# Designs tried in a protein design chat: VHH binders against q9p7j3. Part 5

Target 1, 174 residues: q9p7j3
Amino acid sequence: MILPLFPETQVHVFVYENVSNCAAIHEQLISQNPIYDYAFLDAATILYKKQVYSAIIRALEDRRDEQMKTKTIHSEVILSLSPKTEISSAFRQFSMTKKSKNIVVVKIDSKLTEEEEFERLDKLVEGNRVEFSDEELQKLIDFKVLKKNYKLDPSTLENPLASILSSIALRGYS

## First folded at step 1 (VHH)

Design a5 (framework vhh_7n9e_1)
Fold by ESMFold2-Fast, scan of step 1:
Structure a5 (fold): chain B 174 residues (1-174), chain A 121 residues (1-121)
Amino acid sequence: as target 1 above (174 residues)
Amino acid sequence: DVQLVESGGGLVQAGGSLRLSCAASGFTFSDYWMYWGRQAPGKGREWVSGITSGGGSTAYASSVKGRFTISRDNAKNTLYLQMNNLKPEDTALYYCAADYRSLFGTEYDYWGQGTQVTVSS
């Protein structure tokens, strides 16, 4: 992926369905294993590629401007998906849990090519890798979760893209 | 403001047990992942154990797995470390730490001063 405002930044996004080892991955994250330095998102919360890209761009803008609220760029991506700047809430809403079934994995500042990251992640994640596409994401989304996270009403839920992107770009009112 | 106060350390014989407590104040304890770390004389900081905000997941360093148990009581704003079958190499200053993120990082948001654990042969 090419980011016009951040051409120096390497970004890779991967989608896995039917993941059987989320509890093991979660244990590695709390043990601070540097091999697992990725943003692990619950796919139940992601409807569009643009949703993920908007969060990445916002996180990179906050890093550029020395305004990061979290300690790592990957944590900042998770925060940036939230319509509010409240760290614990964002992580409860968007991060994978030990009970997650489908995940979206983001890597920023990779020292590896996309193909090399695929090979590395295939060793860490026990699931089926699928294309990072709106079509595949729409098979994995939980609309009740999406509605709650972005405070969507029935009229906006029919076409939520603009509302989601505005929430990410503006962090609510700010 | 933010305070993390460890207690329960002391001198114990090899094979013995100790229970450490960490009393938290000045932040919403139930929102934070909590950790125990230690620092032996002349060594760097070593991660010992971690527990998620709701207590649903835990992890341990290989050196303590099977001997130590981390737990928390969110109603009391307290973190615990039950240490069994202590070894002389467990001698260290034990401190609790709080971290707000779901992902690991290089530094914790808040630290305690620590409680000394000395295990004699």
Scores: ipSAE 0.006, ipTM 0.453, lowest interface PAE 8.9, mean pLDDT 85

Design a50 (framework vhh_7n9e_1)
Fold by ESMFold2-Fast, scan of step 1:
Order: C-alpha cells, then sequence, then structure tokens
Structure a50 (fold): chain B 174 residues (1-174), chain A 123 residues (1-123)
C-alpha cells in the first residue's frame, strides 16, 4: 500500500487467525529480536482497515515531525491506536499477548514485496493467513475489548468507526 | 527501589574479549525480558542483544551476531554479555534495560535503564 501523504513509504498489513505460537512470538518481541521488527496487534482490538491505516498515518506524521514517543516506527503504530499517550497502556490494550489467537501484523519501510513478507512471516507465525478486509476483521473482533479501549457507549457501538478514528486522530489533544 | 548496575567494561585491544554484568534489584527479574544496548560517542542508542525472561530465547543485532552471547542467571538477578573478537566499532557505553511492566503508567517501553559501563576498543 502507498499512502497519499507518504508515497515514499512502503506499508504491508497481514492477518493471521488460529495462531498457536503467540507465546513464542511474544518472547521474541519483548527481546527486541530484529527478525520480528513488525507491529504485532491482537486482532480482538481491530474492527476496520481504516482503524489500522489511521494509526499508521499518525505514526508516520509523528516520525516526520520528530515527535515519536517510542523507539521504533512499529511500536509507534501500536501507541497510535490508543486514545491516550501512555505507552504501557497502549501496548497492554492493543499488542498481541501470549494468549492471543488472531493477530494483525504491520510492516513499514519494507524492502520486500508483499508476497516476500508473507513468505517470511509464514515461517514465524503458526496460523492461517486471511484477507486484510473489514469482513475478516469483523469475525475476529472482541466488542467488549473494543468498547473498553475506546470508551464506547451503546449509542456509538452500532456504528463506531467515526468515534474510533476521532480517538486516534485527537490522541494527545483531548 | 528499582536499580540496574552494569560492570565489566574496560580498555581492550581489537580482537580481545570482555564479559559485562548487569545486577538487577527492586523488581521481579525473572518476569522481565532484558536487553543490552550501547551508545557510541555522538551517536544515538543502539540495541545490541535481548533475552527472554526464562533465558530460552535470545536475539542479536547483525553487527554483533556470532561474536556476542547474552545470558542470565535468574537466581542471582544478573544479566551477562560475553563479547568476543571486539572491534574498534564496538567502542561505546554499554547499558542494560528492561521492558516496563504492562499495566503500569511508565512512559517508555524501556524505562528501567542502568548507568552503563564503558567499553573502549583500540585499533
Amino acid sequence: as target 1 above (174 residues)
Amino acid sequence: DVQLVESGGGLVQAGGSLRLSCAASGFTFDRYAMYWGRQAPGKGREWVSGISPSGGTTAYASSVKGRFTISRDNAKNTLYLQMNNLKPEDTALYYCATLPRYGSKWTSPFDLWGQGTQVTVSS
């Protein structure tokens, strides 16, 4: 994917369901193994493609403006999904855990094609690849988690997209 | 009182070896992944090596892979970095760090940093 505001930046997003080795992946992530230099998100927290894209754009804007709060662009994507600027809370809310079953993986600044990244990730992730689409994401979401993370009330839960995107865009200003 | 104290640095000739230690206190050491980072004069911080809480999984920066070995002794709350075949480019302040515990209001993924131990490799 090429983003209109960042045409120089290569972005890939992957979705895996029924992942059996999340504990092993989590150990690699907290050890900062460079082979695992991706944003690994718990799919239970992601409802829309636009939610992921909004976080990517926010992270890229913060990098451009020299305002990143985390050490890597991929951890900045995780932070950018959160309505708050507190790093530990964002990771607890959105990053994959040892108990995750379905994950969304983001790669920024890839020197590889999408298919080459898939081949690489398929060696790291023991799960089934699915399409990055709203339809597939909606099969994996946990609405209780989504409601808690974005503080959604019953009136917004039926169509939460605008509320979620506003929370991401207004992070640090509310 | 959370504390990380590095030791073992010094001056060595290119091709030499050093073993660094990081003594941890004030937190449950065996529940945290640990890593070694370094900062060369006038440069930003660079990640060097990481290790899982149990010690069963390790990772290395490409610049040190095959030359450095990370390990830990959870009974002694100590992290180690064995450095072999040192190069002038390895000259830096070496420090250990841990990830913050999820569920706290710590501001950075690596809020627990030691003061560092200086490694100088002459050519």
Scores: ipSAE 0.000, ipTM 0.150, lowest interface PAE 15.9, mean pLDDT 81

Design a51 (framework vhh_7n9e_1)
Fold by ESMFold2-Fast, scan of step 1:
Structure a51 (fold): chain B 174 residues (1-174), chain A 121 residues (1-121)
Amino acid sequence: as target 1 above (174 residues)
Amino acid sequence: DVQLVESGGGLVQAGGSLRLSCAASGFTFDRYAMYWGRQAPGKGREWVSGISPSGGTTAYASSVKGRFTISRDNAKNTLYLQMNNLKPEDTALYYCAAQKGYFTRSGYDYWGQGTQVTVSS
């Protein structure tokens, strides 16, 4: 997972389905437990790998330019998924909740290998690991949620990739 | 009107103890995660500890783990920080903060003006 503009930044993305302990994870996140320093996303909001990578790139650009609006690079990823620069709204729209069932977990600047992060996360997340792929994500998406988060009309909903990526890349310009 | 009012700070010698309190009003306290942060003179803000709305989950910065204990009394709308084995490096303005329902990590919905803690060697 090498990003061309950030080749020295280690990025790992994990997908879990049928997670039974989302309420417990959420309690750890709001307590700001450092062990949980990841971006925990509701998989109902993620349709493509490119959607996640675009948000990561935007967050890394904001960090490089000293323009981060949030405390950590991981919270900046969550903000960057939103078409608006309003923090509370972005977290409500994209962050996992106590009621989430499937999650996408992002780790930036890890000093661990992907497999070591899997071992660590498997102790925290009670669910089934699946491949980070468009095929697996498309089984977990909620199109009603996606439509609301990106303000998609019926004509764009059948092929929303370009609209989603533009919303992420051009956040704050429209 | 929302208010967070810290108290319990003061001057103490190294190795001593202090208990800080944060009285909350103007919001539904038991629906908010609560935090203690601190800021030393001329330095940036540092997160110290956090507690879930129910009080069932707590977390601490590595610099204070084992020495500080965060707790809350939802019936009294009050947050506490028990500070033991204080060190000169703990000298700072201590403030409480509140965050509702969303994983934000970015800032707090509300925060107080702080109470000064000074630890002499």
Scores: ipSAE 0.012, ipTM 0.425, lowest interface PAE 8.2, mean pLDDT 86

Design a52 (framework vhh_7n9e_1)
Fold by ESMFold2-Fast, scan of step 1:
Structure a52 (fold): chain B 174 residues (1-174), chain A 124 residues (1-124)
Amino acid sequence: as target 1 above (174 residues)
Amino acid sequence: DVQLVESGGGLVQAGGSLRLSCAASGFTFDRYAMYWGRQAPGKGREWVSGISPSGGTTAYASSVKGRFTISRDNAKNTLYLQMNNLKPEDTALYYCAKLHSYGRPTYWSAFDVWGQGTQVTVSS
């Protein structure tokens, strides 16, 4: 996918359900294996495609403006999902864990096509790939986790999109 | 207090070997992933290698893969880096590090404890 304002940046987003090797992937991530240089998100935290795209755009804007808080663009995407600039908190809230069952995987600046990245990830992730769509994400979300991560009240839970996107865009300015 | 103390550095000729050690104290060592990083004069910090809490999973930067081996002894709270076939470009201050929390994905700004480092100098 091509993003408005970042037309030369290659972005691929993959969704996997019923992943059986999250503990093994987590061990690879904690060891900083460069083969696993992706943003691995717990799908329980993601409700909308726009939520992921907003975090990607925020991360790309921070990279453009030389204001990244983390080492890589992928870790910056994870941070950008959080309403706070607390790196540790963001990773606890949004990153895949050993106990995750469904994951969202983001790749930025790939030298590979979407099909080539999928072939690579299919060898690393033991699960079923599903379409990156609001419909599929809605099947994997945990609303209790979403409410806690974005501090949503009952009035925003009926239509949380605007609140979530504002939290991502205005991180550090409120 | 959390403390990491590196040792084993020194001067060695290209093609030689060194074994670095990192003695850890002040935390439950076997519950944390551990890392080796390095910094050459005038350059930024570079990740070298990582090892899972159990030691069952290891990872290496492409520049050192096949030449360096990371290992740990949880009974002795010690992390090791065996460096073989050293090259002049391996010259750097080597330090070990842990994350602030157990079982989390890593990046340089997530490390809450760094050792003071041990100098490795490789002559041609």
Scores: ipSAE 0.005, ipTM 0.319, lowest interface PAE 12.2, mean pLDDT 83

Design a6 (framework vhh_7n9e_1)
Fold by ESMFold2-Fast, scan of step 1:
Structure a6 (fold): chain B 174 residues (1-174), chain A 121 residues (1-121)
Amino acid sequence: as target 1 above (174 residues)
Amino acid sequence: DVQLVESGGGLVQAGGSLRLSCAASGFTFSDYWMYWGRQAPGKGREWVSGITSGGGSTAYASSVKGRFTISRDNAKNTLYLQMNNLKPEDTALYYCARGLDTYWQSPMDVWGQGTQVTVSS
């Protein structure tokens, strides 16, 4: 994806499967360890690359317009995935938990290259990195979680992309 | 107006216990991650413990792990810190703080006035 309104913003997205240390990562996030300044998402909630990029764009727009509801751009990405504006609900719906097994990791404004971020994350995450692609994400999604998070009926589950993107873009207006 | 009011501090001998409370008002307490921090005389603020909005996950500084327990009662808008096996080095002003998320530089600036804990040898 191209971010035409944010051409100078560095965005990296990584996908890890079979992660064995989510409890340790979660403890570091609660303790606010700055080396873990990423958006750690449960891959069970992510179906498409465009879903992640739409949340990133919404978060960057809110930062540009000085309308962020959270204090970090990474927290704002997590909030922006939710169709609701309730911060704690968004985190419960989309954030990695200590019981997560597959995760999506987002880094914005990195001073490092993608390769350097990968080397750094590989030391923090005990799992297998896979390609950030719709194909790989579809292997990790939980459709029951997706349905609940976006309030999808059975007919929209056949092709939920437009509904998900609309929910992210129109968050706070519906 | 957002307010946090700590209480429960006092003087205790080494090996003793205290329970601190933090009464929150002016915001939806159940939406926020909550933290305890402390500051000893002449030192900077030190993070002590954190708890998620629903209470399902907690974390502790290595210096207090196994001795302190953080908890919350969302119906009462109150955060707690149970402190056991206190050491003289635990002597500090204890503050509670709120956060919207887990990340560094989350707004920990809503700190209360603090409650003094003094542990004698």
Scores: ipSAE 0.000, ipTM 0.294, lowest interface PAE 11.3, mean pLDDT 83

Design a7 (framework vhh_7n9e_1)
Fold by ESMFold2-Fast, scan of step 1:
Structure a7 (fold): chain B 174 residues (1-174), chain A 122 residues (1-122)
Amino acid sequence: as target 1 above (174 residues)
Amino acid sequence: DVQLVESGGGLVQAGGSLRLSCAASGFTFSDYWMYWGRQAPGKGREWVSGITSGGGSTAYASSVKGRFTISRDNAKNTLYLQMNNLKPEDTALYYCATEPYSGFLDRSYDYWGQGTQVTVSS
């Protein structure tokens, strides 16, 4: 999908459930294999499509303004999901681990179509692709993880979207 | 002030073992991915091994896989490299490194230690 604020930037987001090879993928990420040039997120941390889009937009804004804190746009997306600007904490909070079972995969600046990226990822990820939708994400979320990552209290947990988006947008403002 | 101090190098015979340590200070060690690299005389730097912040995942260069083991003790702010079945080709200055602003695709390291020399005799 093309973002209205960044019409020249192509963005693809994929969701995989029941992934059996997260340990192998994680080893490739540590080795910095260019074939794995994606942001691999643990789906346990993602509740809404807007959460992912807000992080992507923030990362693209930081790249445009020459204010990226990480070395790649995909790492910047992972950082941008965090309410803090601490890189290692963001990776621990949102990045996939070898024990992850469901993942969200983001590709920015793809030279491939969505269908071509899907075919490539289907060879790398041993799991079932599902629709990138709030309905599917809500089946994969871990509310304990979400509460911890965004410091939500019980009153905001019933309708956390505004709080999450504010945390992403305002992380540089007090 | 980020400081990385390597130790444990020395002279060892082929087939022998050494354990290297890297003592980290000036940053929250438990938050950072850590790496071991080496540089042989007259050659460029070579990545050897990497470990995630919690120690849950590791990776190795093909030249050392099965012989070297990377580990960390976050309570002691220390990174380790257990080197077994050493070969003369492993002779190099070994250094630890970290990336405070790392991306999964960038193999650049922002902080390097001074290194510890490992010499393997035939």
Scores: ipSAE 0.000, ipTM 0.225, lowest interface PAE 11.4, mean pLDDT 82

Design a8 (framework vhh_7n9e_1)
Fold by ESMFold2-Fast, scan of step 1:
Structure a8 (fold): chain B 174 residues (1-174), chain A 122 residues (1-122)
Amino acid sequence: as target 1 above (174 residues)
Amino acid sequence: DVQLVESGGGLVQAGGSLRLSCAASGFTFSDYWMYWGRQAPGKGREWVSGITSGGGSTAYASSVKGRFTISRDNAKNTLYLQMNNLKPEDTALYYCAKAYDWSGLYEPLDSWGQGTQVTVSS
């Protein structure tokens, strides 16, 4: 995955369903184990591929501009999904939890190929890998969670893409 | 009330240069990624170049890389495209658009300008 506006940056995105070890992964993230340096997102919060790419691009732009609020590019991706620049809220809203069942995993700046990252992640995540596609994401989304995270009303829920992308892109730039 | 007004097009000989401008109003220009697209007669829309909200990162379609330069002036709410070494294949209506992020390069999230015509003769 090469991004047109950041062609030097390698990006890999993986989707797992029916994950049984989210609690174990969460403990590793709390302990800051470097092996788990990925953005682990709750798939209940992600509706579109574009949503994830928007957050990645925002995080990369903030890193380039020396405006990151968090310590790693991966935590900055999680923050960038949120409409607000409040780290605790963003993690609570979008990061995987002990109770998560389906997850989206983002890796930026990997020295490994996509296939090597898949092999590595398959050792860390006990679940079924599925394609990173709008079709698969739409099977995993929780619309109540999406509505709350982006403050969507009934009119925007019918076509939420523009509202979601605007929320991500405009965070901190007003 | 997003308004985008392109200008600077014209007729030019192959090997020549043109500088396009896009004047933006009705939104906070510095909050948005901007890009240039084009459409030749009988063809679909083609993405040409993009620039991040702060202007620090740019990208180009392979067909124009090394010949075109995108830039922006956030104080003037203006986007530019410097086109050098123009080829007959560059003949198209050029338009600018705002996007919230990279994904908008493929499917812009707001209105297009009316465009400015560039014609390159052999």
Scores: ipSAE 0.000, ipTM 0.137, lowest interface PAE 16.2, mean pLDDT 81

Design a9 (framework vhh_7n9e_1)
Fold by ESMFold2-Fast, scan of step 1:
Structure a9 (fold): chain B 174 residues (1-174), chain A 123 residues (1-123)
Amino acid sequence: as target 1 above (174 residues)
Amino acid sequence: DVQLVESGGGLVQAGGSLRLSCAASGFTFSDYWMYWGRQAPGKGREWVSGITSGGGSTAYASSVKGRFTISRDNAKNTLYLQMNNLKPEDTALYYCAAGTPYELWGSRDYDYWGQGTQVTVSS
């Protein structure tokens, strides 16, 4: 995918369900294995494609403006999903953990095609790939987690998209 | 003023133990994943161990797994490495580093953030 504001930036997003090796992936991230240079998100926290794209766009804007809070673009995507600018909280809220079952994987600045990235990830992730679509994401979301992460009230939960996107776009303003 | 100060190194006999400490200042220690690395004379830097910001997950290089234990005390802004059953091959200058995933080991930032503490294991 090509983003209108960042036409030279390659962006790929993959969704995996029933992942059995999240503990192994997490250990590779701690060891700083460059093969695992992706943003690994817990799918329990993602309801819409636009939620992921909004976080990616904000991370790319912060990189362009030399205002990144983290050391990598993929870490900045994870931070950008959070309505707060606290790194530890964002990772706790959105990043995959050893206990994750379904994940969303983001790759930015890939020199590979989407199909080549898929072949590579298929070797790293032991799970079933599904389409990156609102329909598939809605099967994997945990609404209790979503409500807590974005501080949604019951009326907002009926149509949470605008509230989530506003939270991501606010840049720490309230 | 980000500063990391390693201590606890020394000379020990093979089979002995040492506990290394890394005192952090100038940043919010609890927000960062922390790492131990080492460099033996005439060799490049080697990643040894890592720990997440809350201490809930750790990882170790194959060469030290089962012998070394990484831990942290966020209230004291201090990182630790407990080294047991030391071998002559563990002789190196040990550094600590801070980062988020996936800062590459060997970057400029790691050189800036720690001076190291020498560990020498005699046979």
Scores: ipSAE 0.241, ipTM 0.626, lowest interface PAE 4.4, mean pLDDT 84
Fold by OpenDDE, second read of step 2:
Structure a9 (fold): chain B 174 residues (1-174), chain A 123 residues (1-123)
Amino acid sequence: as target 1 above (174 residues)
Amino acid sequence: DVQLVESGGGLVQAGGSLRLSCAASGFTFSDYWMYWGRQAPGKGREWVSGITSGGGSTAYASSVKGRFTISRDNAKNTLYLQMNNLKPEDTALYYCAAGTPYELWGSRDYDYWGQGTQVTVSS
C-alpha cells in the first residue's frame, strides 16, 4: 500500500489471530533479531484501520521532520499509537506481549509486494492471517484496554475514532 | 551525563557463580530495555541477555540460557545478571547496554554502553 502523503514509502499491514508463538516472537524482539523488522502490535489495542494508519502517518511525518523520539520507524509507529510521550508506556500499551494471541504487524519501507512480504512474515508468525479491516479488528479488540489506553469516557464512546485520532495527533501537546 | 557502571566481575572457577550489577544514571532507566553483552579477547561483542523496560519479559543467548538470569530494579536504576555454572568460554568483558525495542535491528550500537566489568572463569 502507498500512502498519498508518502508516495515513495510502501506500507504493509497484516493481522493475525490465534498466534501461538507470540512469546517466541517477543524473545526475538528482545534479542533484536533483524529479520523481525516489523512493528508488532497487540490486536487487543487496535479498533480501527485509521488508528493504525494515523500512527503510521505520524511516524512518517516525524521521520520526515527529523522529530522521531525512537530510532526506527517501526518503534515510532508504536509510540505514535499512544497518547503518552513515554516510550515505555507506549510499548506497554500497544506492543505485542508474550501473552498476546492476536496481533497487527506493520511493515514500513517494504521492498516487497504484499504477498511477498506476507510469505516472509508467515515464516515468523504461527497464526491465522485475517483481513485488515475494521470488521476483523472489532472482533479482536479488548474494549477495556482500549478505554484505558485512550482514557475514553462515556462522552467519547459515541465516536471513539475521533477521540483516538485526536489522542494520537495531540500527543505531547496537552 | 549518561552513565552505565558495571560491577561484580572477577575471577571464578568453572562451575562457580557471579552476580553482575549495572548502575544507570543520566537517563530515564524505566523507558529502556536493558541488555547484557560481552566481548572476549579477539572477538566481537556478543549479545547475552535482554529484559523489557518493566522486567516482564527476558531473553537469553543460547549459550547462556538456563545458566544466566537477567533482572532489573527500576526504583534503583540497576540492572543485574546472575551468572551460574560459569564456564571458561564465559570469560569476557561484560557490558551493560540500554536501548528500546526495534531500534537496533541489524546493529549492535545501543543507545548507551557501560565500560564493562571483567569476568574470568578458570578451568
Scores: ipSAE 0.009, ipTM 0.277, lowest interface PAE 8.4, mean pLDDT 89

Design b1 (framework vhh_5c3l_4)
Fold by ESMFold2-Fast, scan of step 1:
Structure b1 (fold): chain B 174 residues (1-174), chain A 118 residues (1-118)
Amino acid sequence: as target 1 above (174 residues)
Amino acid sequence: QVQLQESGGGLVQPGGSLRLSCAASGFTFSSYAMSWVRQAPGKGLEVVSDISSGGGSTTYADSVKGRFTISRDNAKNTLYLQMNSLKPEDTAVYYCAKGYLSDWFDYRGPGTQVTVSS
């Protein structure tokens, strides 16, 4: 998908369930293997497509304004999901772990088509790809994790979208 | 067996400087990104800086940018952190870690204490 505010930036988002090799992927990320240059998120933390896109837009804005706090645009996406400016806290809250089962994978600035990225990722991730849709994400979310990450009032849990998007947009202001 | 050993910490007055070193062994140092992480008394871990495997890319936390410089010598398997204009807020145990800025760290060393006080 092409974002209206960043029309020259190609973005691909993939969702995998029942991933069996998260520990192996984690090791490749630590070793800076360039074929793993993606943002790997724990699907337990993502409820809406708009949540992911909001974080991507914030990261791209920070890159445009030379305000990135992390090494890569993909790491900046992970940071941008957090309501805080603390890098280590954001990664602990949103990044995949060795024990993750379901993941959301984001690619920015791909030189490949979506189909080519799919084929590449399908070889790296040992799991079942599902549609990037609110319906599929809602099957993978952990509401206890979501509530803690965004400090949601129990009254907002039925419709938390506005609170989540405000937290991402206003990161560092509350 | 991966081993990381920090050194160079100590007591310094505000405005002073220290240079930390981390000696690495048990892995191909030149193939991995490295990071400096600190933990202040009563607080969690804060990632202060990282450096790519070849040294061509570096990142700094906002709290240390312009004051700290990360570097590496792949021929000596050593990571460095040059700390200038030290503040009391920089008081912490400093760890070197294998990997990027994140909780994805596989290994960290035992740490070296930095105290900025009169």
Scores: ipSAE 0.000, ipTM 0.202, lowest interface PAE 10.3, mean pLDDT 82

Design b10 (framework vhh_5c3l_4)
Fold by ESMFold2-Fast, scan of step 1:
Structure b10 (fold): chain B 174 residues (1-174), chain A 121 residues (1-121)
Amino acid sequence: as target 1 above (174 residues)
Amino acid sequence: QVQLQESGGGLVQPGGSLRLSCAASGFTFSSYAMSWVRQAPGKGLEVVSDISSGGGSTTYADSVKGRFTISRDNAKNTLYLQMNSLKPEDTAVYYCATDLRYGWSPEFDIRGPGTQVTVSS
C-alpha cells in the first residue's frame, strides 16, 4: 500500500480468520522474537480499512515528528488506534490475546515484497487468510467491543466511521 | 530483570481506607503506563485503574470511580492506589501491572505477586 503523505513507506496489512495458534504467537511476542515484529490486532476491534490506515498514518506522523510514545512503529500503531494516550489500556483494547480467533496484522518498513511477506507470515499464523476489505472486516467485528473502545453512543450514531476517525486523529487532545 | 512488588494490603472495616504501593525495578518506569488489577475469590481479573507514563491521565473502573485514586512517583519508581470508602466487594488480591509488549522488553502483561485486601467487619 502507498500512503499519499508517506509514499516512501512500505505498508502491508493482512487479515486471518479462524486462527488456531494465537496462544503460541502470544508467547513469541512475550519473548520479543524479532521474527514476530508486526502489529497483531484482534479483528474484533477493527470495523473499517480506514480505521487501520488512520492509526498507521498517526503513528508515521508521530515518528516523523519524533513524538513516538512507544519504542517501535508497530506498537505505535496499536497505541494510535486508542482515543487516549494510555499505552497499557490501548494494548488491552486492541492487541490480539491468547483467546483471539481472528486477527489483523500490520507490517511497516518491510524490506520484502508483499508476496514474500505473505509467505513469511503464512508460516507464522495458522489460519485462513482473507482479503483486507471492509466487507471481510465487518464479518469479524464485535460491536460491543467497538462501542466500548470508542465510547460510541448507539442511540445517536448512524455511522460510526467519522467518530472513530476523529478519535484516532484527536488522541491526547481534548 | 523486570520486577514489581506490591505492599500495603491488610484487613480493614467497611468505610475504611487503605493505600497500596508498588515498587518497580528493571525497566524505565517513567516511560510506561501502569495499572492496578484485582482478582476477587472465585472471579476473573478486573482492571481497577490505569495511569499514563507521566501521570497526566487516569482511568477507573465504574465499580471504584470516586472512591479510588491512582498516582505515581517517577523519581521513586513507585505506583500508588489510595482506596477510600472501602466495601466488602473490594475484597481481592491487588496486583501492580504493566504491558511491555514487542520491542520494549521481553515481558507482556507483567504483574507483581499481589497484596491481599480484605474488607470485613
Scores: ipSAE 0.012, ipTM 0.233, lowest interface PAE 8.2, mean pLDDT 82

Design b11 (framework vhh_5c3l_4)
Fold by ESMFold2-Fast, scan of step 1:
Structure b11 (fold): chain B 174 residues (1-174), chain A 121 residues (1-121)
Amino acid sequence: as target 1 above (174 residues)
Amino acid sequence: QVQLQESGGGLVQPGGSLRLSCAASGFTFSSYAMSWVRQAPGKGLEVVSDISSGGGSTTYADSVKGRFTISRDNAKNTLYLQMNSLKPEDTAVYYCAKYSDLFGEYRSDYRGPGTQVTVSS
């Protein structure tokens, strides 16, 4: 996709369910294997497409303004999902773990087409690819995790979109 | 092999100041974000502050915001924590941690042995 204000930046988002090799992927991420340079998110934490896009936009703004807190744009996306700007907490809250079963994968600055990234990721991820849509994300979300990560009360949990987007846009200041 | 060595801890009165240092070796220091993590007696680990690889971006736990300042000197492979207006609640062992942004936890093999900070009369 092409984002307003970042027309030179190519963004791809992929969703995989029933992933059997999260432990192997996690080990590659720990070893910092450059083939795995993506943001690997636990789908249990993502409810809306707009949630992911807001984090991507915030990460790109931080890169543009030379204020990235992490070493890669993909790590910055993970950080940007968190309401507080604390790197270790953001990764504990949103990153894929060895126990994850459903994942959202973000690629920024790819020189490959979306189809070519699909071919590459299908070799790395042992799971079923599904559409990046609110409908598919709603099948994978864990509302207990979402409530904890964004500190939602019962009234905001009924319609959490605005609260989540505000938390991402104003992280550290809300 | 990653090696981290903290120093600068000690006994200080409430309201006092301390500066912690961490000497790093065995990796390209300027390429990694770094953190200060602490553990008070009988409590879990708390991440106190993070700093980006180039030093341009920092974060702080709410408990220390406005009192502590993290910095680094990449030419000297050294991480610092300036601690001002110290409170008894800041009493803890302070650890220097090499943080990999690609996993959501600090591994013990990426932390130094720690330096004790005691805030008391």
Scores: ipSAE 0.012, ipTM 0.229, lowest interface PAE 9.2, mean pLDDT 83

